VH-VL binders against p42126. Designs and how they scored, part 42

Target 1, 258 residues: p42126
Amino acid sequence: QRVLVEPDAGAGVAVMKFKNPPVNSLSLEFLTELVISLEKLENDKSFRGVILTSDRPGVFSAGLDLTEMCGRSPAHYAGYWKAVQELWLRLYQSNLVLVSAINGACPAGGCLVALTCDYRILADNPRYCIGLNETQLGIIAPFWLKDTLENTIGHRAAERALQLGLLFPPAEALQVGIVDQVVPEEQVQSTALSAIAQWMAIPDHARQLTKAMMRKATASRLVTQRDADVQNFVSFISKDSIQKSLQMYLERLKEEKG
Key: E = the ipSAE of ESMFold2; O = the ipSAE of OpenDDE; V2 = 0.75 times the mean of E and O plus 0.25 times the DockQ between their complexes.

## First folded at step 20 (VH-VL)

Design y1 (framework fv_bebtelovimab; at its last look DockQ between E and O 0.78; V2 from the best seeds 0.00; counts 0 for: pae E 2.5 > 2)
Fold by ESMFold2, look of step 20:
Order: sequence, then C-alpha cells, then structure tokens
Structure y1 (fold): chain C 258 residues (1-258), chain A 123 residues (1-123), chain B 109 residues (1-109)
Amino acid sequence: as target 1 above (258 residues)
Amino acid sequence: QITLKESGPTLVKPTQTLTLTCTFSGFSLSTTGVGVGWLRQPPGKALEWLALIYWNDDKRYSPSLKSRLTISKDTSKNQVVLKMTNIDPVDTATYYCAHRGRKYGFWPYFDYWGQGTLVTVSS
Amino acid sequence: QSALTQPASVSGSPGQSITISCTGTSSDVGYYDYVSWYQQHPGKAPKLMIFEVKDRPSGISNRFSGSKSGNTASLTISGLQAEDEADYYCSSYTRSTYVFGGGTKLTVL
C-alpha cells in the first residue's frame, strides 16, 4: 500500500498518509493509488474532509518520479503526464474539504499536491521548504501549476518565485502566503483537525458550489488544452539532451548509495 | 494473453442465490490499479454493469442492485466471485466478467471480456 | 437505471462512412471524458473499440474514430466493411458507476 487511510467516519474526516518510500515520489503506481483512494472517500457519505500528510520522515513529497520520465517510450510519457493531470484535476475539483498537513519537505510535485488543498499547514522546521523549484532544474512549470500558484500568492510573488525557483522556509512561506499556518511539528495534526472542523462548519452545499465557482476557470483551462499540454510535455522530455541529463542524474543517485 | 471465463449454474430457481465464478489468466489481480468487473445482458437487451473489485479489495456496486450483490476475490486462484441474492425471472441474462486495466493511472474501461454464461431463472 | 440514448439501428453500404450517436447528460457523458465504445458481434462478447472519447486500443483500425460535443458522444466508422455489422454500445463512467447506452444495430448492405 502506498496510501494509508486512517478513517474517523464519526467525525467525517479521514487522514490520508503518503507511504511511498523513500521520499513519496509521484510514481505512476502512487498516482493510481491516490486517485482511487480519493474516489472511495468522495463516494462515502460519512466523509466530508481529508487531511493529506506523510508517513515518511522528513518529507511530504519530493515530486515527480524521474524514473517515469527517463528511458521510456513517448507513449509512456504521455500516459504518465495524463496521470499527473488526473491527480491534479481530481484533487483541485474535489467536493471534500482538503487540508495538507505538511510534515516534511515539499518541493515541486509535492507543492503541486499541497496547492490543490483548501488549507495548508507547514511544520516549523527550517529543513521543510515548500515551493516550485523547476526552473533551477531547467524545467518550466506547466501553465495550470503556474495558474495555481498565482491564484494562491498573487502575480508578482508568483512570477518572482517561479523565475528564481524559490523554496520557502516556514517563516517565508507564511509571509508570502504559500501556506496558511506554521506550527510546531507536534501540533501539525491537531491544527489540521481544527482547520478542517472550521471548514466543515459551513453547509456542504453552499461551500462546495462556492469552491466550484472559484476554481472553474483554472480547471477549465487545463481541460480545454489537455491534449496540447500532454504533447508539450512529451516533446520536452523526449529531447536527447534532457534524457541524457536525467540518465546522468539517476546514475549519480545510484553511485551515492554504493 | 489476457483471458477470462465465467462459470456457474445455467438454471436457478426464483429466490435462490446465484453464485458466478470468473477464472482468469494473463494478468495478476495483485497489480496496482487492476480490477475485474461483472456485467450482464438480458436476451435481446442492453449491457448492464453490476460490480467491480480492485486489486486492493476495494469494491464498487451498481446502485440499483447493491443490496443484492457481493463481489469477492481469491488472488492466489485467479478468481473473482459474484453472488446475487433473491433471484427473479428478470435476472435471466448472459453474465460477463471483464478486466479493467491500469493505463494512465486511472483507466475505467473494460478491455478484455469473458465469453459469458447464460443464466436462466425458472418458475 | 439511467441509460444513454443511441439510435436503435443504422445502415450503410460498403465503403461509406456512418456515425452512431450516444446522448447522455451533464452528469455522465458531459461530466468526465470517461466515454467508451464497445462492438459486439452476435453470440460474442463485447470488444473495446474506443476509450476516453477518441482513443483506440492497440489493434483497432483507424477507420473507427470517436468524438464528443457537450452531452453527446459519436462513433464514426469510415470505409464500412461487412465485418463491421454488429451491435455497438457506448458507456460513460462517473461517480464509481458505469452507464451503458441501449445499443445500435449496424447493418451493412
């Protein structure tokens, strides 16, 4: 199991813990388990909210799984990117209240997941940064992820953060608004429970329709351009220079282990 | 390479419980994202979905029939079993089991089907 | 309960193109792009021809194409051949539920 679900149906809440060793990389199998687990909770009337958190020490999620993007066919890259888009669409448009309890490092694709949530709580540990650092790797964030960040922290902060590939430590993350609260590590779970209770105090129908109205334009932009976005990703990742860079990076990681 | 085959009684009496077994090969129901579904088709009528079981034992049921259906699996035997209670003549149909693949992470389509088994409900 | 609406029958001559419609609602065909088409010859099991509105499984001829506009999906068969004579069913998946159309009998003249 790569996703551990701890239900509290009496409280209407489930805790969804990421359990994909070593660093919760978004492998195709992990993406699959996340979507199927989310769908199960969405279709169970006893649940109104979900807390997303990590079962791995020190990391919320390290982001996209590079092994899915190296040495594969163009058809595999297309399928992988469709799976990434699917997770984002399902999280972003979910009728459940989603709260991220970020108990570890949250770069790149981890931040993608966190930004879909209604509320973000980051542990006050200087080793736990959050942000979209793709440009430092020579990669451009997809337009729908740029839109999501811009909607969260505003245009000027987002354009600076994306161009520089910034990762925000807790105090800076709170200041810029990429997270809503920063608390001591031991308080992250209890704070998430308190936050989700505030959201659930709002009548479900009105809350859900309001969220859908606010998110419709951003979600529709991806839905309308989905095939083009897949083709852009496949074209980029298939370049020989990119594949050589990915292979070299993966080989370097293997040498560090022994 | 993927094959599925339905087995079970061809004739059942009203009020009995129908038990159907799907035996498959060419895939493992322990593979993340994979599922097996059951569907039926009354003579001369349209297809109707009944139930689905995933690799992790998650289950889905047709809303109109959920109180009558139980799906289960035995991964070591490559089998999926469907039980339908309180059988009625309107349940006369060809019953199919079908493979649900895991392409694209979430892929809710039936790409391989068994040949089906006709179940007739007598008087 | 709910069924997708398909014409009961359609016919065409060899070499022609035909289109089969599948009309649902904003709660099914119009909700997600989880739309598929199945071909069924008499006495045989259904075969997946199209998934995700327009994609073909490996081994399916490009004579078969799919599209969707609003709440209506369409299957088009170009270059009609005798072996295309079969029943065709559309299906939509939403909210953990599969819904099928009533089926269309294609006759090749």
Scores: ipSAE 0.574, ipTM 0.821, lowest interface PAE 2.5, mean pLDDT 91
Fold by OpenDDE, look of step 20:
Parts: structure tokens; C-alpha cells; sequence
Structure y1 (fold): chain C 258 residues (1-258), chain A 123 residues (1-123), chain B 109 residues (1-109)
């Protein structure tokens, strides 16, 4: 299993732990498990909140799985991106309180997951950076991800962060507002539990409707443009220049591991 | 080629437990994202979903029939079993098992079906 | 969960186009695009014809098309053929639950 769910029905909270070695890359299989796990929790009335975290400290999620986007068929790219969209939609529109307990590096797709949450706690480790660094790889963030970041840290900050592909260490992450709290690494989980309790103290109906109100515009835009977004992605990722870049990057990664 | 086949009793008495087995080929229930579902159709009536089991042993049940249903799998045998307790004549129907989903994306559709087995409940 | 609403029957002549409606609620058809259509000939298992509101599985004729507006999904069959005579069921997936319509009998005159 790539997703470990630890339920505490008495507390009304479940902890979803990412367990997709080595770096919790968002492979198609991992994406699928995440969505199915979340759906299960959403349908269980005993749960009101979920904490997302990594089973292994050090890496929250390294982001999208580059092997899913390199050397594959256009159909594969389309399917993969649709899965990414699905995960984002499910997380972003969840009626559950979602809190990210970020106990490791959180770039790109990892940051995508974190940004969908209602609240983010980052471990105070200078090696744990969070942000969207797509542009550094010659990739542009989709509009729904751009909007998500913009809605979190503001337009100007998002504009700068996205163009430069910034990864924020804990102190800067807190300052720019991409995370809500920075705490010692050993306190990340306990802080998440405390935080989620605060959110769950709010009447669900009012909270959920407010959340929906705040996120409706962005979510609806993706839903209505889902196919177009997929086509854009496929067209982009299928470019020879992009494929070459990805291949080179993957080769570099292999060398570093060897 | 994906194939599914339902097996079990074709005649059941009221109050008994119905046990149906789905034997399938062409896919593995160890594959991430894959599921097998059970559906039924009373004669001349509409389709009704009963239950679904995923590769990871996660289970879903019809809300109205949840208390009466148990779905399980034997991955090594490529079999899924459905048990329905407290059978009543109203449960007379053709029962289908079906393959759910595919690898790419979230795909909650039944793309391959068994031929179905008619189960008659009578005293 | 309540069943989706379909007309009991529709009919058309060969070569014509017909549309079958499927009406749900904002909690199912109107909430997700997980709308599918199944064709069922007498004595046969259902066959998936449309998924994701409008997409066709491989091998399905382009005479079959789907759409959705609000809480109502529609199946359109163009260029009706005798072989199209069957029952058609719409389905919606929402929150780990499958809901089906009551079915529509299509008669080709």
C-alpha cells in the first residue's frame, strides 16, 4: 500500500500517510490510491478531518512522477494528467478539514497537495522547502494550480514565486504565507492534531459552505475546462524539446542515486 | 481479453443466505485501481448496484443493502464472492459481476460484464 | 439514493436521431461528470456505451453521443439502426455509490 490510513473515529480524525518510496512521487498508482482513500473517508460520517503527512520524514512528496511524463504515449499522458486533476479536485473541494503535516521536502506536486489543504504545518528544517518550481524545469503551472497558490499567498507573491520557481525554506515559507505554522520537527504531528481540532470545532455546514464559496470559482473553472487542460498538457509534454529535457533530468537522477 | 462469469445457486429459499462467486480472467485484482462489482436486475426492472471490492480489499456497498451484503476476494483464484443474507422473493433477479475501471485516471465504470446468473427466490 | 429519471420509452425510424434524457440531482448527475450509459439487449448483459458524460469506449459507434446540462444528462443516437433497439440505462457515480436510471426502451420502427 502506498497510502496508510490511520483512523481515530473517536476523535473524528484520520491520518493519511504517504508511503510511496523513495520520495512519494505522485505516480499514477499513488494518485489512484490517494483519491480512493480520501473518498472512503469522505463517506464515513465518523470522520470530519484528515491529516496528510509522509510516513517517512525527510520527504513529504517530491511531486509528479517524471517517469509518467517521459517516453510514454499521448494516451498515457492524458490519463496521468486527468488523475492529477482528479486528485486536486477531490482535495480542494473536500468537505473534510484537511491539514498538511509537512515533515519533509515539499516541491512541485507535493506543494500542490499541501496547497489544497485548509491548513499547513511545516517542520523547521532548512532542508525542507516548499514551493512550485516548475518554471525552473521549463514547465508552466496549470491555471488551477496558479489560482490555488494565488489564493493562498496573494497575487503579487504568487506571480513572483511562480515565475522564479521559488522553493521556500521554513522561515520564508511562513513569511510569505504558503504555510501557516513552522514548528520543530518532533512537534509537527501534535501541532496538526491541535490545529485540526480548532477547525472541527466550527459547525460543519457553515464551514463547508464557506469553503465551497471560497474555492468554487477555481474548481468550477477546471471542471468546465478539464478536457482542454488535458489537451494542453499533452501537447506541451509531448514536445520533443520537453521530452529531451525530461529524459536528461531522469538520467541525472539515476546518476545521483548510483 | 477480460471475461467474468457468475456462479452459484439458481434457486434459494427465503431467509437463507445467497452466495455468488465471480470468476474472472484477463486482469488481476492485485492491480492498483481495479475493482470488481456486483449488480442485479429483477426481471423487467432496472439495474441496481450492490457492492464493489477494490484491489486493496477496500469495499463499497449499496447504502440500502449494506447490512445484508458481504463482498470478499481471493486474488490468487481470481474470484470475488458476494454474500447476501435474509433473502426474500423481492431479491429475485439476474445477478452480474463486472470489472470496474482502468489504469488511467479515476474511472468508476463497469466496462466488462459477466453474462449474469438468474437467482430465483421461492419457497 | 434515489434512482435517476428516464423516459420509459422512445421510438424512432431508421436513419432518424433520438435523444434519451436522464435526470438526477445536484448531488449526483449535477455534481460530477461520472455519467455513463449502458445498452442492454434482451437476455444480454449491459454494455458500456458512454462514460464521462460524452466519451465512448473503444469500438463504440460515433452514432452514440452524450451531453449534460445541469442535472440532466442526454444520450443521442443518430442514424438509428435496427440493432439499436434495446434498453438504455444511465448511471451516475457519486461518493462511492452507483445510481442507475429506470431504463428506457428504444424501439426502432
Amino acid sequence: as target 1 above (258 residues)
Amino acid sequence: QITLKESGPTLVKPTQTLTLTCTFSGFSLSTTGVGVGWLRQPPGKALEWLALIYWNDDKRYSPSLKSRLTISKDTSKNQVVLKMTNIDPVDTATYYCAHRGRKYGFWPYFDYWGQGTLVTVSS
Amino acid sequence: QSALTQPASVSGSPGQSITISCTGTSSDVGYYDYVSWYQQHPGKAPKLMIFEVKDRPSGISNRFSGSKSGNTASLTISGLQAEDEADYYCSSYTRSTYVFGGGTKLTVL
Scores: ipSAE 0.777, ipTM 0.899, lowest interface PAE 0.9, mean pLDDT 94
ESMFold2 (binder alone), look of step 20: mean pLDDT 92; pTM 0.936

Design y2 (framework fv_bebtelovimab; at its last look DockQ between E and O 0.77; V2 from the best seeds 0.00; counts 0 for: pae E 2.9 > 2)
Fold by OpenDDE, look of step 20:
Structure y2 (fold): chain C 258 residues (1-258), chain A 123 residues (1-123), chain B 109 residues (1-109)
Amino acid sequence: as target 1 above (258 residues)
Amino acid sequence: QITLKESGPTLVKPTQTLTLTCTFSGFSLSTTGVGVGWLRQPPGKALEWLALIYWNDDKRYSPSLKSRLTISKDTSKNQVVLKMTNIDPVDTATYYCAHRGYKLGFWPYFDYWGQGTLVTVSS
Amino acid sequence: QSALTQPASVSGSPGQSITISCTGTSSDVGYYDYVSWYQQHPGKAPKLMIFEVKDRPSGISNRFSGSKSGNTASLTISGLQAEDEADYYCSSYTRSTYVFGGGTKLTVL
C-alpha cells in the first residue's frame, strides 16, 4: 500500500500519507493509488478536506519516476504522462480543500502535487527544498504546470524559477510565495489541521465555485489539449539525447546509493 | 489467461439474501490497480453496475443499491463475494463478475467477464 | 443515476457503415473521457470493444471506432459484417460510478 488514508469523519478531514519508498516517486502504481484514494474521499460526503503529507519525514515526493520515462516504449510514455495529467486534473479541480503538509524535500513532481493544493505548509528544514527543477535535467515543464506555478507566485517569479530550475529552501520558498507557511518540523501537521479548518469554515458551495472559477482556464486548456500534450511529451522524452541523459542520471543515482 | 466464473444459487425467494461468488484466475487481486466488479442484466434489459472491490480492499457501490450490497474478497482463494439483501423479483437477472484491469494509468474498464449466472427470484 | 441514452436499434447492410450514439450529461460523458463500448451477442457476456472514447483493446478490429463531442459519444462500425449483429452498450465512468446506456440492437440486413 503506497497511500495511507487516515480518516477523521467527525472532523470532516482525511490525512493522505505518501508511502512509496524510497522517495515517494510518482510511479504509475503510486499515481493510480493516489487517484483512487482521492476519488473515494471526494465521493464521501463525510469529508470536506484532505491533508497531503509523507509518511516518511525527509521526503515529501522526489517527483516523477524516471524509470517510467527511460528505456520504455512510446506507449508506456504516453500512458504514464496521461496518468500524471489525470492526477493533476483531479487534484487541481478537487472540490475538497487540499492542504499540503510538506514534511520533506519537494522537487519537480512533488512540487506539482503541492502546487495543486489550496494551501502549503513547509517544514523549516534547510534540507527541504521545493520547486520545479526540470530545466536542470533538460526537461521542459508542461504548460499546465507552468500555469499552476505562475498562478501561485506570479509571472515574473515563475519565469525565473522555471528557467533556472530553482529549488527553494524554506525561507526563500515563503518569500517567493510558493508556500504559505513555514513552521518547525514538529508543528507541520498541527498547523495543517488548523489551516484546513479555516478553509472549511467557508461555505462549500461558494468556495468550490470560486476555486473552479480561478482554476478553470488552466484546467480546461489541458482537457482540450490532453492528447496533444501527451504527444508532445512522448516526442520529447523519446529523443535519443534525452534518453541518454536520463540513463546517465539514473546510473548516477544508483552509484550514490552505494 | 484471465478467466472469471460466477457461482451461487440460481433460484432465490423474495426477502432472502443473495450470495454470489466470483472465482477467477490469471490475475491476482493483490496487484495494484486491479479490481473485480459485479454487474447484472435483467432479461432483455440493459447492463447495470452493482459493486467494485479493489486490491486494497477499497469498495465501490451503486448509489441506488448501496444499502443492500456488500462486496468482499479473499485474495488467497482468488474469490470475490457479493451479497444482496432483501431480494425481490425485480432483481431477477444474469449476474456477471468482471475484471477491472490495471493498464498503465487509471483504467476503469471491465476487460474480462465471466459467463454470467442467471438468478431467478420467485416465491 | 440516469442511464445514458442510446437508440433502441440500428440496421445496416453488409459493407456499410453505421453509427450508434450515446448521449449523457456534462457530469458523465461530457466530464471525462472514460467512455467505453461493449458488444454483446445473444446469450453471451459483454465484450469490451472501445475504451477511452476511441481506443481499442488488443484483438479488436479496426472497423470499430469511437468518438465524442460534447455530451455525446459515438461508436462507428465500418465494413459491416454479419458477426457484428449484437447489442451494443455504451458506458461512462465518473465519481466512482459506472453508468450504462440502454443498449442498441444492431441488425445486419
Scores: ipSAE 0.759, ipTM 0.895, lowest interface PAE 1.0, mean pLDDT 94
Fold by ESMFold2, look of step 20:
Structure y2 (fold): chain C 258 residues (1-258), chain A 123 residues (1-123), chain B 109 residues (1-109)
Amino acid sequence: as target 1 above (258 residues)
Amino acid sequence: QITLKESGPTLVKPTQTLTLTCTFSGFSLSTTGVGVGWLRQPPGKALEWLALIYWNDDKRYSPSLKSRLTISKDTSKNQVVLKMTNIDPVDTATYYCAHRGYKLGFWPYFDYWGQGTLVTVSS
Amino acid sequence: QSALTQPASVSGSPGQSITISCTGTSSDVGYYDYVSWYQQHPGKAPKLMIFEVKDRPSGISNRFSGSKSGNTASLTISGLQAEDEADYYCSSYTRSTYVFGGGTKLTVL
């Protein structure tokens, strides 16, 4: 069970906790559980909002699962990237209020998940960070993720952050606007409950239509280019130099884990 | 090799509850993302989706029939059961169970089907 | 929620190509790539021929191909053979539900 759902139907919210050892990497199985769990909540009239958080200490999500991107067939890479796109589209266009309770490190694909939410709360812990650091791995963020960051923090801040592969500590994350609040770690969950209640105070239909209006252009850019985006990813990740770099990085992670 | 087979009554009286069992082999409902669906086809008419159950016991129902349908599974027996209450002559159809989850990630297609079982509702 | 529209029948001679259309809306076929095609011979269960608009399962002949333009998906069968005579159904998935077309009877002359 990689996604733990703790419902509070009386309050109209559910807490979706990430439990994909060791660091909540976005494996195919985890992506699948996330989408299916989100669908269930979206189709249940008892729920109006979801808090996304981690059950793993110190990490919200480490991002894309590199084992899905290394030593596999082109068909596997295509399927994996389509699953990543699917999660982003489902979260980004969800009719639920989504709040990220970021109780740990949130780099790369973890930030992808957080940026889809309506509101982001980061624990004030100097060891935690949030950002899209793909360029530090020699990888380019996909255009739809660049768009999402730009829509959140503005063009110049996003341009700088992406080129440098910046990870923002809590104070800097708040300053740049990639998160909406920074609070003591022990207050992250209660702050998320308070925030989601404020968002749910807005009539559902008007809030949902407004969100759809604001997000349609960005989402449609991916939808109309989905196959091309998959092909670009497969072509890039299949390069021998990229595969070699990924393999070396994975071996380094295994050595450090032991 | 994935196979599915439907079993249950072939003749049912109006107002009764129809119980259909899907027995399968070649896959496990413990595999993440895998599901088994039920569909039906009235004689000479189009296919209609009824319900789906996932490996994690998550369930989906056709909105128009949800109040009459219950789907459940027994993973140890490789079985999925569909119950439909308050049967009516319009429910006469061939009922199929089908596997989904053939390929990587979210894969919402029915790739293997049972042979079907005709259920006739008497007048 | 909305039915998918298919022609009731199409016909062709052996060796020809035929195309079966499946028209939905901008919120299903036009938006998502969760379109599939099923072949059904009389008295038999449906068989998945095409998924994700254009992909073929292993073991399906490359004579079968799929495409989509706007709100309409298409199944094309090239090199038509007698055994292709069957009913063909399109399906679309969206928001936890499956919707099927009414079916198209293909007759091989």
Scores: ipSAE 0.536, ipTM 0.813, lowest interface PAE 2.9, mean pLDDT 91
ESMFold2 (binder alone), look of step 20: mean pLDDT 91; pTM 0.933

Design y3 (framework fv_bebtelovimab; at its last look DockQ between E and O 0.76; V2 from the best seeds 0.00; counts 0 for: pae E 5.2 > 2)
Fold by ESMFold2, look of step 20:
Structure y3 (fold): chain C 258 residues (1-258), chain A 122 residues (1-122), chain B 109 residues (1-109)
Amino acid sequence: as target 1 above (258 residues)
Amino acid sequence: QITLKESGPTLVKPTQTLTLTCTFSGFSLSTTGVGVGWLRQPPGKALEWLALIYWNDDKRYSPSLKSRLTISKDTSKNQVVLKMTNIDPVDTATYYCAHRGKYGFWPYFDYWGQGTLVTVSS
Amino acid sequence: QSALTQPASVSGSPGQSITISCTGTSSDVGYYDYVSWYQQHPGKAPKLMIFEVKDRPSGISNRFSGSKSGNTASLTISGLQAEDEADYYCSSYTRSTYVFGGGTKLTVL
């Protein structure tokens, strides 16, 4: 079980806890459980909002799963990237209120998930950062993730953050606007419950239509370019130099666990 | 090699409960993302989806038939069971069980059983 | 459940190409890429030919291709062969619900 769902149907809220050891990387199995769990909640009239958080200490999600990106066929890479795109589309366009309770490090693909939410709360712990640091790793964030960051913090801040591969500690994250609130670590869950209650005070129909209107253009850009985005990812990840680097990194991780 | 086979009564009377069993091999319902669905096809008509059950016992039902349907599984027996209450002559159809998508959450049915014709008498 | 609109029949000669349409709405076919195509020979179970609008399962001939424009998905069969004569159904998945088209009878002349 990689996604733990704690329902409170009386309050109309569920907590989805990420439980994919060691760092909630976005493996194909984890992506599958996230999408199916979200779909169940979307189709249950008892629920109006979901809090996304982590069951793993110190990490919200470390992002893409390197084992899905190394030593596989081009067809596997294409399927994997389609699954990543699917998670983003499902979260970004969800009819539920989504609040991220970011109780740990949130780089790259973790930030992808957080940016889909309506509201983001980060624990005030200097070891926790949020941001899209792909360029610092020699990787380019996909255009639809760039769009999402730009929509959240504005063009100039996003332009600077992406080019430098910035990860924002809590105070900086609040200042730049990549998160909406920073609170003591032990208050993250209770703050998320208070925030989601405010969002749910808005009539569902009006809130949902407004969200769809605000997000349609960004979502449509991915939908219309989906195949090209997949081929760009496959082309990049298949490069010998990239595969070699990933292979070396994975072997280092295995040795550290040995 | 994924295979599925439907079994159950071929003739039922109105108001009875129809129970159909799907027995499968070549996959396990304990595997993350795996699901088995039930569909039907009335004579000369289009396919109609009825229900789906996932490896984690999560269930989906056709909205128009939900009050009449129950889907369940027995992972150790490689079986999925569909029950449909209050059978009516309009429920006469070939019933299929089908495997959902090779990897997880993609919404398509890639392997189908041969189907079993269920006739509801007058 | 909502239905998808398909032509009742289509025909073509061996070696020709034909296209079968599947029209839904902006809230299903026009919104998601969860469109699939199934082939059904008489007395047989349906067989998946295309998923996600245009992806082909292993073992399916590249003569079968899919596309989507607006609210209409299309199945194209090139190089028609006698064994292609069958019923073809499209399906769309929306909010945990599968809906199917009425089916198209393909006749190879």
Scores: ipSAE 0.319, ipTM 0.734, lowest interface PAE 5.2, mean pLDDT 90
Fold by OpenDDE, look of step 20:
Structure y3 (fold): chain C 258 residues (1-258), chain A 122 residues (1-122), chain B 109 residues (1-109)
Amino acid sequence: as target 1 above (258 residues)
Amino acid sequence: QITLKESGPTLVKPTQTLTLTCTFSGFSLSTTGVGVGWLRQPPGKALEWLALIYWNDDKRYSPSLKSRLTISKDTSKNQVVLKMTNIDPVDTATYYCAHRGKYGFWPYFDYWGQGTLVTVSS
Amino acid sequence: QSALTQPASVSGSPGQSITISCTGTSSDVGYYDYVSWYQQHPGKAPKLMIFEVKDRPSGISNRFSGSKSGNTASLTISGLQAEDEADYYCSSYTRSTYVFGGGTKLTVL
């Protein structure tokens, strides 16, 4: 299984651990497991909060699976992007308290997952960077992801970060506000448990409604434009120049691993 | 090609436990995202979902019938079993097993068995 | 769980277009685009015709189309044919639960 769920019903918390080697790329299979697992937790009254973390320290999630976006059919691209949209919508609008315990690198799609959470804790390791670096690959972040980042760190900071495709080390991540706490690596999990308890101390109804109010504009915009967004993605990713770039990047990755 | 077939008793007495088996081919219940569901349809009435089991042994039940239902799988045999306790004449229906899509979050049943009519009578 | 609301019956002549409505709530049909439509001929198993409101499985005629507005989904069958005479069920999914409509009997005159 690519997602490990460790429930503590007594505490009302579950820990979802990413276990999709080697780098927790968001493959279609992994996305599917994530959404199905989350759905189960959301429908279980025993749980009020979820901690997202990696089963393997070092990498939280490397982001989208580039193999899903390279050398495939347009139909595949559409299906994949729809899955990405679904994950974002489900996480972003979750009635559960979501806390990211980021115990590894968190670029691109990994950062997408983290940004959907209510609270983010990053391990204090200079190798662990978080951010949206799509532009460095010639890729444009979708508007709903842009809005998510903007709502987290502010318009000016987001504008700079997105255009430059910045990945923030822990100190800078904290400073810009993309994460809420930076702690020693061995304290990430315990800190997440403490943090989530604070959030769960708030009456659920009031918390959930407030969250919905804060996130409604962005979520609703995607819901109403899901098809258009998919078409935009497919059109973009299917471009010869983009496919070539992706292929080249994949080849480089293979060489580095070899 | 994906195929499913329901098997089990066609006549059950009230208060007994109904056990139905779905035998399928063309797919594996070890594949991520795959699920098998049970549905029923009383004669001349609408469809009703009963239960769903996923590749990872995650089980979903109709809220109204949850207390009476148990779904299980044998991946090696390509079988899914549904048990329903405390059967009543109201449970008379054609029972279907159906395939849930491979990937994605789309909760539809794209392949169905032919169904088996179960009559509950004393 | 409350069933989705469908008209009991609809009819049309060959070549015409008919529409079947499926009305739910903001908690099901209106919640996500997880509406599906099934065709069922007498004595046969249901057949998936539409999923995710408007998408057709492979092999399904383009005469079948789906849409949704608010809490109401619609199945439209264009160029009605005799073979289209069947029962049609809508379905929605939310909170790990499947809900079905009461079914609509389509008669081709």
Scores: ipSAE 0.585, ipTM 0.846, lowest interface PAE 1.6, mean pLDDT 93
ESMFold2 (binder alone), look of step 20: mean pLDDT 90; pTM 0.924

